Miniprotein binders against q53ft3. Designs and how they scored, part 139

Target 1, 195 residues: q53ft3
Amino acid sequence: MFGCLVAGRLVQTAAQQVAEDKFVFDLPDYESINHVVVFMLGTIPFPEGMGGSVYFSYPDSNGMPVWQLLGFVTNGKPSAIFKISGLKSGEGSQHPFGAMNIVRTPSVAQIGISVELLDSMAQQTPVGNAAVSSVDSFTQFTQKMLDNFYNFASSFAVSQAQMTPSPSEMFIPANVVLKWYENFQRRLAQNPLFW
Below, E stands for the ipSAE of ESMFold2; O stands for the ipSAE of OpenDDE; V2 stands for 0.75 times the mean of E and O plus 0.25 times the DockQ between their complexes.

## First folded at step 15 (miniprotein)

Design ja6 (at its last look DockQ between E and O 0.42; V2 from the best seeds 0.00; counts 0 for: pae O 13.3 > 1.5)
Fold by OpenDDE base, look of step 15:
Parts: sequence; structure tokens; C-alpha cells
Structure ja6 (fold): chain B 195 residues (1-195), chain A 83 residues (1-83)
Amino acid sequence: as target 1 above (195 residues)
Amino acid sequence: SVEELAEEIREALERVQRKYEWAKQFLADGDVQFALRLLQRAYRLAKKALEKAQELGLTELIEEAQELIQQIEELMEKIRESQ
């Protein structure tokens, strides 16, 4: 349902489902990460009236997780970019992930997505510094993200003759990915803050 | 204390500002309905903050709250006109 991308790293498309309505991505070496992109894969939309609250979790000096609400993704806003570099010293917020005994190595942060009612999401307040402040930096990051994703996806491209049957796997035509990429670039050019 | 209450109002107004900024982002992406809901929440929070600031006679906070309320109202109206 969700993907997570850090510039310069491989895209993550397999979130750990920790609950029926909660998904988690691990972010190794999180201290080197400035921005993270969370996006819907497009395979499964949110149910009507629901969206995703996106949280960032990092270990404090005592190794305890500090959770912060970054923002939201919805069917109408299926992707978002968050600046996390400035959050690493922030105060924790309420979060729905409870005391997840995730064996955390000190260098690993997490992105958590909680599927929630849109009305409930609207009552929440994301941390202010999670928004990408500069249009230029956002545009640059987005472009790098797009390039990274396209390069990653294209590396798995095979001809129909080369396809190996895998009933458990879904395949997406490369032209669909290209079309998505082109549309995304167009939207970005029109409004760098369309996310 | 008045100082403590003033700080609570400031914090509330900061939350209002954050909600307002996020609403603009949602609008930019075309998620109009969620933006409206967020603005409505921001509006209610700002009104409550304004009332408290008025009760305490905190002029600067009153002005800030009024400005935020106006910005929210203007944006909500713009959204309605575009629908």
C-alpha cells in the first residue's frame, strides 16, 4: 500500500504491517537523512473517509523512541515529502504506535503510517518544521527522488519473453511507470508544492 | 498565572499557524475537503485563543489571533468560491 523513499537509497515498498491499520518502514542511518518521501503505491486506496497519518520515530539519548507527526497522505494527496533532519532534537508527540518493542539499533529510525479517519486527522497538528521550507530544495529533492525511483524500477524491467511466472507477484508495465513519472514531473513544474 | 495562560495562548496560535500552512499544502495538491476540515479546526482553535486573549487583555495575542482568523476565513471563502 505504501512506499518510502530516501534520496540516494533504494525505494522501500514493503512496509512492516504492525497492526491492521499501521505500517512501519525502517530507516537505517537516519542521521544522514534530510528528507523522506512517503507515497501510496496506487495498488490499494484508502477507504472512503480515511487517510494516513505519517509519523517519524527516532531514538533519544536513552534509546527510547521519540515520535513526531510529520503530516498526512490521502487519496487526494497520495505522496508527501518531509524534512526530518531538523526533527532529531524535537519533542515527542502523541502517537498511535504504542510501546512497540521494535529492537531498535540506535542508528535506525522509523516512518510510521497510521490509517485513520480524515476527520480525526484534521484534529491533529503536524510538527511545523517537517514541511519543506524552500521550494528549490523541495524541487531538487523531488527530482532526485523521481530519478531514483525510475532508475530502481527500470532496473527490474524485463521483456514479456523474459518474464518468469510468479503468481504472488504483480507486474506493472514500464510504460505505466514512465507515464506516471512524466505526469509527476509536469505537476511538479506547475506547482512544486502539489504534494 | 497570566503568564502561564499567555503561553498557552501562544502555543495554541502556533498550532493554528501550522494547521493553516498544512491546509495550503493540501489545497495545492487538490485535497480540498481535507484542507477545509483542517481550516475549520484551525478556525475553532484560533477563536478560542482569541477569546482567552481578550479576557486577559493581551493585546499582541489578540492581534495575532485576529490576523490568523482573518487569513483562515479568507482562504475558506476562496475555496468555497472555487467550488
Scores: ipSAE 0.000, ipTM 0.196, lowest interface PAE 13.3, mean pLDDT 81
Fold by ESMFold2, look of step 15:
Structure ja6 (fold): chain B 195 residues (1-195), chain A 83 residues (1-83)
Amino acid sequence: as target 1 above (195 residues)
Amino acid sequence: SVEELAEEIREALERVQRKYEWAKQFLADGDVQFALRLLQRAYRLAKKALEKAQELGLTELIEEAQELIQQIEELMEKIRESQ
């Protein structure tokens, strides 16, 4: 139903479902993470009148989870970018996850999504430093990530004259990477949330 | 104490401001339904904060609450005119 993306990491699309209406993603090495993207996969919408409250959890000095409300996603706003770099010393708040037996190790944070009535969500107030501009910032972030990857991959390009046979290894022609980059960029311009 | 009550009012007004900013983000993305729900909750919270600030005679908090209420009312009116 949901995806979770951190720059430089593989996208997560298989949340732990800890209740019928509650989903969790693990974020190992959370201290190195500055932003997280939470989005709907697009094939299972929220029921009418419902949406998702998005929480961030980290272990306190005693190893106990501390949860903070980051913000919301809805059918009308199916993705959001959250800044979490300033939240790792914040105070906990009321949240729907603390009674669940979730086995977590030190240095692992979590993103929790709770499917709730829109009226219940509107009564909650996200922490003050969590959100960035949603679609526009997501597009800018994604474009920077694409440029960084393409430039990095291109720095390893060799011509056929420079190649030596290595039959135990697989190779990808550079034009395949360029085509992927161009196709992704075109699709991003048409629908920033297609991925 | 009155100082504790004043701090509660400041915290409430900060929550009003944050809900207002989130409502604008939902409007920008086209989710008018949830934006209005956030604004209605922000409005109720700001009205309660104003009432408490008036009871305590806290002039700066009264003015802050009134400004937020006006911003919320103007945005809600603009949304309803656009629907």
Scores: ipSAE 0.553, ipTM 0.839, lowest interface PAE 1.6, mean pLDDT 80
ESMFold2 (binder alone), look of step 15: mean pLDDT 90; pTM 0.907

Design ja7 (at its last look DockQ between E and O 0.21; V2 from the best seeds 0.00; counts 0 for: pae O 10.3 > 1.5, placed apart)
Fold by OpenDDE base, look of step 15:
Structure ja7 (fold): chain B 195 residues (1-195), chain A 83 residues (1-83)
Amino acid sequence: as target 1 above (195 residues)
Amino acid sequence: SVEELAEEIREALERVQTKYEMAKQWLADGDVQFALRLLQRAYRLAKKALEKAQELGLTELIEEAQELIQQIEELMEKIRESQ
């Protein structure tokens, strides 16, 4: 349902589902990460009236998780980019992930997506510094990330004739990836800060 | 203390500003209904902050709250006119 992209890293398309309505991506070596893209894969939309609240979690000096609301993704806004570099010293916020027994390596952060009612999401306030402030730098960065993702994904493209059954894996049609890419570029062009 | 209350008001207004800016982003993305809901929440928060600032006679915070309220109202009206 969701993907997570960090520049210079492999795209993550297999979130750990920790609950029916909650998904988590691990971000190793999170200290080196400036921005994260969270996006819908386009395979499964949100139910009507629902969206995704996107949280960032990192370990504090005591190894305890600090959660912060980054923003949202919805069917109408199926992708968002968040700056997380400035959040690594922020205060924790209320989050729906509870005490997850996640064996945390000190260098691993998490992106959590909680599927929630849009009405509930509207009452929440993301951390202010999660938004990208520099339009030009962000646009360039985003384009690089998009290109990286597209190049990576397309490198694995196969025709149906070339496909072999793999029950343990999910496959995404190339047209879905392309559609996402085009939509993201369009939205970026309209508003570089649409996230 | 008055200083503590003033800080609470400032924090509230920061949240209002954040919600306002986020609503503009949602609007740009075509999520009009979400933007409206967010603006309504921002509006309520701003009104409460204004009331508190007025009670305490905090002129700068009053002005800031009034400005935010006006911006929110203008945007909500623009949205309504576009529908």
Scores: ipSAE 0.005, ipTM 0.179, lowest interface PAE 10.3, mean pLDDT 81
Fold by ESMFold2, look of step 15:
Structure ja7 (fold): chain B 195 residues (1-195), chain A 83 residues (1-83)
Amino acid sequence: as target 1 above (195 residues)
Amino acid sequence: SVEELAEEIREALERVQTKYEMAKQWLADGDVQFALRLLQRAYRLAKKALEKAQELGLTELIEEAQELIQQIEELMEKIRESQ
């Protein structure tokens, strides 16, 4: 029903089902993981009015589980990227997995998915800013791409006094590039998915 | 004390703001249904905070709650017009 992906590792598509409405993925060597992707495989949607609450768990200094709510996946947003690197020192929140007979070693963290009512999910608050949206990632990449392009193009700028006659060459005033950059950046801020 | 109750209201309004920001993010990500559920939750929390602030005569918190309620109502209306 669910998949779990960590960059540089094989995709996990076979969650351990620990209850009718609860699923778990093991994350070995969890200290080296910064982000995890949780997604729906697409063959079995959530029942109407329901979605998935996504939790992260690691053993504390005593070897006991510490569970934290990362965020949600739904039929309307069937995948999400979660940042987990900052969570390893956090405190646990209320979670549905505490009474489950889940066997793991102290060096293995877990991703837990609990199928819940959307109204119940709406009352919960994820820890920190764990969820990473595709809009944030796209906007960040595009901003850096725009900055890189402008800096590159600007390194070739010349004044009119510095130009040599060359009738076969075409020139673009530097201000045109700046206008394009400003317009694109404004449009991106207004609608990051403009098409 | 009244100060302790005022702090409870401030904490509730912070939860309202958090739900409102979550709803905007979920809307941007394309899940209108869950965004509306988050907004409805935020609205109910803000109305409860407003009632408490009014019972205690806490004018600054009343104004803050009313501003949040207006923002939530405006966004929900905008979503309905887009549906």
Scores: ipSAE 0.429, ipTM 0.801, lowest interface PAE 2.5, mean pLDDT 77
ESMFold2 (binder alone), look of step 15: mean pLDDT 90; pTM 0.903

Design ja8 (at its last look DockQ between E and O 0.02; V2 from the best seeds 0.00; counts 0 for: pae O 14.8 > 1.5, placed apart)
Fold by ESMFold2, look of step 15:
Structure ja8 (fold): chain B 195 residues (1-195), chain A 83 residues (1-83)
Amino acid sequence: as target 1 above (195 residues)
Amino acid sequence: SVEELAEEIREALERVQLKYEMAKQWLADGDVQFALRLLQYAYRLAKKALEKAQELGLTELIEEAQELIQQIEELMEKIRESQ
């Protein structure tokens, strides 16, 4: 449902679902991270009237989690960049992850996403200046998603000699994926708003 | 005390301003529905703050609340006209 991206790292697309409405990504070596992109994969939208509250958690000096509300993602704004470099010593905020008692090391932080009513989200106040411009986040997110998709799809590439017949499955030539990738990347670099 | 109640009203109006600014950003980002939810919440807070300020006769806070309410109503009307 969700993805999480840190510059210079592989995108995470397999959140730990810790409750029906709560999802978590681990961020090892979080002290080196300045920005995090949170986005919807596009396969499962939020139900009508719902959205996602996005939290950042780090362990304090005693190893206890400190949670802070970063902001929101919704069907209408399915991605955002959050600046976390200034939050690593901040005061905790009210949060819905109280049932999450996952033991972790001092170097691992978490991104939590809680699926909530839009009316409830509207009443919540994110920590100041966590969200970054959506125009830059869209371009950065799109670039990283393109890289991830290409790497993922390429890892399943087989030569004609390696193919196993499977008449119930549909295939696409690897070159089609490459041509799409190159064309989209070129257009995005020339005009991030080309669509 | 009246001073404590006045400070609560100021804090509420700061929250109203924050939600109004958030709504403008969410509109710019293209999510009209969440922007409206933010404005509706800001409107309710501002009306409540106005009512309390009127009960205490706090003229400066009354004027501040009324200005915020006007800004919120104008933005919601602009959204309605564009839908």
Scores: ipSAE 0.669, ipTM 0.879, lowest interface PAE 1.0, mean pLDDT 80
Fold by OpenDDE base, look of step 15:
Structure ja8 (fold): chain B 195 residues (1-195), chain A 83 residues (1-83)
Amino acid sequence: as target 1 above (195 residues)
Amino acid sequence: SVEELAEEIREALERVQLKYEMAKQWLADGDVQFALRLLQYAYRLAKKALEKAQELGLTELIEEAQELIQQIEELMEKIRESQ
């Protein structure tokens, strides 16, 4: 349902589902990360009236998780870019992920996505410094990220005849990825800050 | 307090309701497997809420929980029949 992309790193398309409505990506070496892109894979939309609240979690000096609301993804804005470099010294916010027994290594942060009602999301206030402010830089970054994702994903594309059964893995048709990419590019062109 | 516990149960049932509605929407979108998983979880949550409500003798919450459970069961059955 969700993907997570960090510049210079492999795209993550396999979120850990910690609950029916909650998904988590691990971000190793998070201290080196400036921006994270969270996006819908295009395979499963949000239910009507729902979206995703995107949270960032990092360990504090005591190794305890600090959660911060970054923003939102919705069917209408199926991707978002967040600057997390400046969040590494912030106060924690309320979050729906509770005390997750996540085996945390000190260098690993998390992106959490909580599927929530749009009305509830509207009442939440993301951290202010998570938003990308420069349109040009954002557009360039987004385009690079999109290209990176597409190139990465397409490199693993196999035909139906080449597929082997793997019950533990989910497969996404390449055309879905392409469609998502095209739609995203279109939206980006219309409004670079549509998220 | 009983009132606090009752509120917790109410909140749980609200979550159940939400999950049920989400599942319906996912079904409409063709995401049957996700819908089913969500319903299964909602079912478990509702059962737990029901048990707590019963322990506390909260009649209205018992009824609400039972209704949600029934709705979930019906939808799950419908899904199974459609496969």
Scores: ipSAE 0.000, ipTM 0.165, lowest interface PAE 14.8, mean pLDDT 81
ESMFold2 (binder alone), look of step 15: mean pLDDT 90; pTM 0.899

Design ja9 (at its last look DockQ between E and O 0.48; V2 from the best seeds 0.00; counts 0 for: pae O 10.9 > 1.5)
Fold by OpenDDE base, look of step 15:
Structure ja9 (fold): chain B 195 residues (1-195), chain A 83 residues (1-83)
Amino acid sequence: as target 1 above (195 residues)
Amino acid sequence: SVEELAEEIREALERVQIKYEMAKQWLADGDPQFALRLLQRAYRLAKKALEKAQELGLTELIEEAQELIQQIEELMEKIRESQ
């Protein structure tokens, strides 16, 4: 249902489902992360009237998790970019993830997504510095993200002659991915906030 | 104390500002309905903050609250007109 992407890292598409309505991504070496993208995979939409509250959790000096609301994703806004680099010294907020016995290594943070009613989400207030405030920083991050994705995807490219039959898999021509990439870059250049 | 109450009002107005800015982003991202919900909540919070500021005679906070309320109302109207 959800994906998580850090620039320069592999995309994560397998969230740990910790509850019926709660999903978690692990972020190793979170101190080096400036931005994270959370997005819907497009396989399963939110139910009508529902969306996702996105939380960031990092261990404090005592190893206790500090949770902060970053923002939201919805069917209407299926992706969001959050700046987390400035949150590492912030105060904790209320969160729906409870005392998760998350075996945390000190260097691992988490992105938590809670599926909630849109009306309930509207009552919440994300941390102010989580939103990407700088168009330039956003553009740079997005470009790095796109480059990472393209590089990753292209690494799996094979010629028709090299293809092995796999009935359970769908294949996309590399030129389609390139076309998408070029179109996305063009749109980004025109309006960094087009998405 | 008045100082404590003033701080509570400032914190409330900060939350209003955050919600307002988020609503603009949601609108830009193509979810005007969620933007409206955020603005409605921001509006209610701002009104409460305004009332408290008025009770305490805090001129600067009154002005800030009034400005935020006006901005919220304008954006809400814009969204409604676009629907």
Scores: ipSAE 0.006, ipTM 0.250, lowest interface PAE 10.9, mean pLDDT 80
Fold by ESMFold2, look of step 15:
Structure ja9 (fold): chain B 195 residues (1-195), chain A 83 residues (1-83)
Amino acid sequence: as target 1 above (195 residues)
Amino acid sequence: SVEELAEEIREALERVQIKYEMAKQWLADGDPQFALRLLQRAYRLAKKALEKAQELGLTELIEEAQELIQQIEELMEKIRESQ
């Protein structure tokens, strides 16, 4: 029903179902993770009136799980990006001058998804600014797409002295592409949904 | 003390503001139904905060709660009319 994605890792599409309404993904080496994407696979929607509360769990200094509400996914917003870099385990113990031989082993955190009533979800408040706006992620993707196109098109630029005759082809001046690029970037920054 | 109760009301109004901003984001993200549910919860919290502020005669908090309630009502109406 759900997927979980971390940049540079294989997407996880087989959540561990720990109850009829609860699903879990393991995140090994979670201290190296800054963002996670949680999404619905698209084949099984939430029942009407229901959605998913998304949680992050990490072991505290005592090894006990600490669960934090990151945000939500619903049929109307079936994917979300969550920033977890500020939610990880805290600083080490204070001590007056000394070397301690403490070996830190890799730790495993979890992403949990609980299927709940939308009214119950609306009562909850996620931690801080964990959820990244879908508008922000759209803007980032769109900017990368624009940069890719501009760089690709520019790699074929030639001066008039370098051109060879090709009467069966049509050409566009490079400044047209640049003007379009600059205009689109400005409009996107002003209103990512201007179109 | 009255100051402790006033701080509780300020904290409640902060939670109302958070839910209001969250609802605006969910509306922008294309889920007006969930945005409405967030606003309905924010409305109930704001009304409760207003009642407490009125009981204590805390004029500044009364005004703040009323402004938030108005903002919430306006956004809920906008969403319902556009659905």
Scores: ipSAE 0.365, ipTM 0.777, lowest interface PAE 3.0, mean pLDDT 77
ESMFold2 (binder alone), look of step 15: mean pLDDT 91; pTM 0.912

Design jb1 (at its last look DockQ between E and O 0.20; V2 from the best seeds 0.00; counts 0 for: pae O 7.8 > 1.5, placed apart)
Fold by ESMFold2, look of step 15:
Structure jb1 (fold): chain B 195 residues (1-195), chain A 84 residues (1-84)
Amino acid sequence: as target 1 above (195 residues)
Amino acid sequence: SPEEIIEQIEELLERAEIKLEMALQWLADGDVQFALRLLQRAVRLAQEALRLAEQLGLPELIERAQELLQEIEEIRQEIERQLS
């Protein structure tokens, strides 16, 4: 039903099913892993109204599992990239895997997927910075492009006293460009999807 | 105490803002249905915060909750128009 991919490793497609609605992938040598990709195999969708909550587990200094919610996969977004490099010292969260009898070794972390109702998933909040979003990438690119355009246009600014008459060209006052730039930046920061 | 209730209102509003942010991310990634469920959760949290803020007569928290609810509703209406 699920796959798990780590950069530089073969993809895992044989999850251990530990309950009717729970699946686990082992991640040996987890200290070297910064990101994981979790995805659905294409022929088995979630039942309508359901999706998957994705958890990361690592052993603490006493060997006890520490589980953290990374995020979700759904029929509408069947793959996701999760950053785990900062989670290996974080606080544990509420999780549905507590009663499971899972074989465990001190050097192996786990990715757990729990099939749940979408309404239940919407009540859960993933740990910060775990999920990688296409909105964040678009916002970062767009902000850099705005800065580049404004800096380029500003580098050609001249005062009216320094202008040579050019009747075949049209001109735009520099304050129009600045006002547009400031307005666009504020709107983008308030709602990255306002466009 | 009133101070404990104020902290509860602020926590509810912060949780609502997190759910709104999550919903915007899921919209951008193309899952409208899960995004709508996240928005509904944000509405419920903000409505409870508003109810408590009104009970205590806290104008700044009332305004904050009302502005958040309006923002969520505008996003939901835009999604609904696009689906029709």
Scores: ipSAE 0.242, ipTM 0.740, lowest interface PAE 3.9, mean pLDDT 78
Fold by OpenDDE base, look of step 15:
Formats: C-alpha cells, sequence, structure tokens
Structure jb1 (fold): chain B 195 residues (1-195), chain A 84 residues (1-84)
C-alpha cells in the first residue's frame, strides 16, 4: 500500500504491517537522512473518509523511541515529502504505535503510517518544521529522488533476448520509464509543488 | 496563572497557524475537503485563543487571533466561491 523513499537509497515498498491499520518502514543510518518521501503505491486506496498519518520515530539518548507527527497522505494527495533532519532533537508527541518492541539499533529510525479517519487527522498538528520550507531544497531532493529511481529501475533493464520467463511478473519497457522521467522533470521545472 | 494562560494562548495560535498553512498546501494539491477540515479546526483553536486573550485583556494576542480568524475566513470564502 505504501512506499518510502530516501534520496540516494533504494525505494522501500514493503512496509512492515504491525497492525491492520499501521505500517512501519525502517530507516537505517537515519542521521544522514534529510528528507523522506512517503507515497501510496496505487494498488490499494484508502477507504472512503480515511487517510494516513505519517510519523517519524528515532531513538533518544536512552534508546527510547521518540515519535513525531510529520504529516499526512490521502487519496487526494498520495505522496508527501518531509524534512526530518531538523527533527532529530525534537520532543515527542502522541502516537498510535504504542510500545512496539521493535529491536532497534541506535542508528535505525522508523516511518510509521497510521490509517485514520480524515476527521481525526484534522485534529492533529504536525511538527512545524517537517514540511519542506524551501522550494530549492524540495527541488533538489526531488531531482535526487528521480535520479535514484531512474538509476534503480534502469539497473534491471534487460533486452528481450535476455529476459527470463517469469509468468508471475509484469514487465515495463525501459522507454516508458524514461518517458515518465522526462515528463516528471518537465512538470517539476514548471512547478516544484505540482505533486 | 496568567503566565500559563498566555503560554496556552500562544500555543493555540501556533497550532492554528500550522493548520492554516497546511490547509493552503492541501488546497494547492486539490484536496479541498481535507483543507476545509483543517480550517475548521484552525478556527476553533483561534477562537479559543481569542477568548482567553480577551479574558486577560491582552491586545496584541487579541489582534493576532482576530487577524488569523480573518485570514481563515477569507480562504473559506474563496473555497466557497470556487465550489459554486
Amino acid sequence: as target 1 above (195 residues)
Amino acid sequence: SPEEIIEQIEELLERAEIKLEMALQWLADGDVQFALRLLQRAVRLAQEALRLAEQLGLPELIERAQELLQEIEEIRQEIERQLS
């Protein structure tokens, strides 16, 4: 249902489902991360009247998780970019993830997504500095994200002669990915906040 | 204490402002319904801030709350215009 992307890293599309309505991504070496993109995969939409509250969790000096509400994703806004670099010393907030006994290494943070009612989400207040404040920073991040995705996808490119039969897999021509990339770049150049 | 109430007012205003900013972002992204919900919550927060500020006779905070409420109302009117 959800994907998580850090610039320069592999896309994560397999969230750990910790509850029926809760999903978690692990972020190794989180201290080096400036921005995170959370997005819907497009396979399963939110139920009507529901969306996703996105939380960031990092270990404090005592190894205890500190949770902060970053923002939201919805069917209408299926992706969001969050700046987490400035949050690593912030105060914790209420969160729905409880005491998850996740074996945490000190260098691993988490992105948590909680499927909630839109009305309930509206009552919550994200941390103020989680939103990307500068257009330039956002553009740079997005460009890096796109490059990362393209590089990742292209690394799997094979000629038709090199294809191994896999009936359970769907294949997309590389030129389609390139076309998408070019279109996305064009849109980004026109409006960095088009997403 | 008055100092505690002042802190509460400032917190309420800050939260309302955050929600207002979020609403604007969501409007730009085309999710009008969620934006409206955010605005509604922002109004409640700002109104409570205004109430408390008036009780304490704090003109600067009163003005800030009133301005915020006015901004929200202007946005609401614009949304309504677009939806009509």
Scores: ipSAE 0.016, ipTM 0.308, lowest interface PAE 7.8, mean pLDDT 80
ESMFold2 (binder alone), look of step 15: mean pLDDT 89; pTM 0.884

Design jb2 (at its last look DockQ between E and O 0.54; V2 from the best seeds 0.58)
Fold by OpenDDE base, look of step 15:
Structure jb2 (fold): chain B 195 residues (1-195), chain A 84 residues (1-84)
Amino acid sequence: as target 1 above (195 residues)
Amino acid sequence: SPEEIIEQIEELLERAEIKLEMALQWLADGDVQFALRLLQYAVRLAQEALRLAEQLGLPELIERAQELLQEIEEIRQEIERQLS
């Protein structure tokens, strides 16, 4: 239902479902993370009148989780970018994830998504400066993410003559990836919120 | 105490303003539904502020609450116009 993306890292599309209405992504080495993208996969929409509250959890100096409401995703806004780098010293907030006995290594944070009523979500106030609201910041982050992806993908590029037969794998021409990248950049330039 | 109520009124107005700002952001992001929910909650907050301000006879706070309610209503009407 949900995906989580950190620039320079593999996309996470398999959230741990900790409850019927709650999903969690682990973020290793969270201290190096500046921004996180949370998005709907498009397979299952929120039920009518419902959305997702997005929380960030990190261990405090005592190893106890500190939860903060980052913002929201909805069917109408199925993706959002959050800046988490400045939140690592913030105060905890109320959260619906309870005392999750998740064996946490000190370097692992979590993104939690709680499926909730829109009316309930509207009553909640996210922590300040978490949601990337500026078009410029959003564009910069997206561009960086795209660049990282392209660089990563291109590092695996081989000529047809260099290809090793692998019947179990499918291959995509590099020019297709480039075309996609260019199209995405164009759309981003036209409307940073084109999704 | 009256002072405590005044503080409560100011807090309610501040919260309502935050919700209004959030609504505008969500409108810009293209989610009218959630924006409307935010506006609805903002109205409730502002109305409660207004009620308390009127109870204490505080003209400045009454005016602030009324102005905020009017602003919310204008936005709501604009949304409805766009949806029609």
Scores: ipSAE 0.615, ipTM 0.872, lowest interface PAE 0.7, mean pLDDT 85
Fold by ESMFold2, look of step 15:
Structure jb2 (fold): chain B 195 residues (1-195), chain A 84 residues (1-84)
Amino acid sequence: as target 1 above (195 residues)
Amino acid sequence: SPEEIIEQIEELLERAEIKLEMALQWLADGDVQFALRLLQYAVRLAQEALRLAEQLGLPELIERAQELLQEIEEIRQEIERQLS
């Protein structure tokens, strides 16, 4: 039903189903993770009037799970990016995973997804700064793409003394690329959707 | 006590404002149905705050609750027009 993705890791598509309406993904080495993507695989939608509450759990100093509501996924918004880097020492909150007999590994964190009524989900408030907006995700991806292009293009920079004549090729002075890069970054920071 | 009830009114209004902000975010993200559920809950919170504020005769809290309810209704009507 669900997938879970951390940058640089294999996507997880086989959640541990710990109840009819509750699913869990393990996150080993969770302290190195800053963001998690949770998404619906597209095979089984939520029933009408229902959605998913997404929780993050990590072991406290006593090895006991601490659960925090990250946000939601729904049929209308079937994927979301959550920032977890600021949550690993946070205070726990009310959650639906309490006394359930789920397999807990005290040294790893978990992502929990609870299928709930939309009206019940509306009454819950996620921890601050967990959900990354679609605009913020676009900005982060675009910035990484921009950095990649600049680094790639600048790796081919040569002086005129180093240049081999090639009349059939077009060339762009390196300072034009730099000016474009700086202008694009400025505009992106001012308005991520300026394009 | 009256002071505890005033704190309850302020908490209800703060929660309602948070739900309104969440609804606007979900609307911008394209999930109108969940946005409407958040607005419905925000209305319930603001109406309870209004009821308590009227019971105690607290003009500033009454006005705050009424303005919030009006803002939510205007947004809800705007959404309903777009759905039609």
Scores: ipSAE 0.567, ipTM 0.858, lowest interface PAE 1.5, mean pLDDT 80
ESMFold2 (binder alone), look of step 15: mean pLDDT 89; pTM 0.880

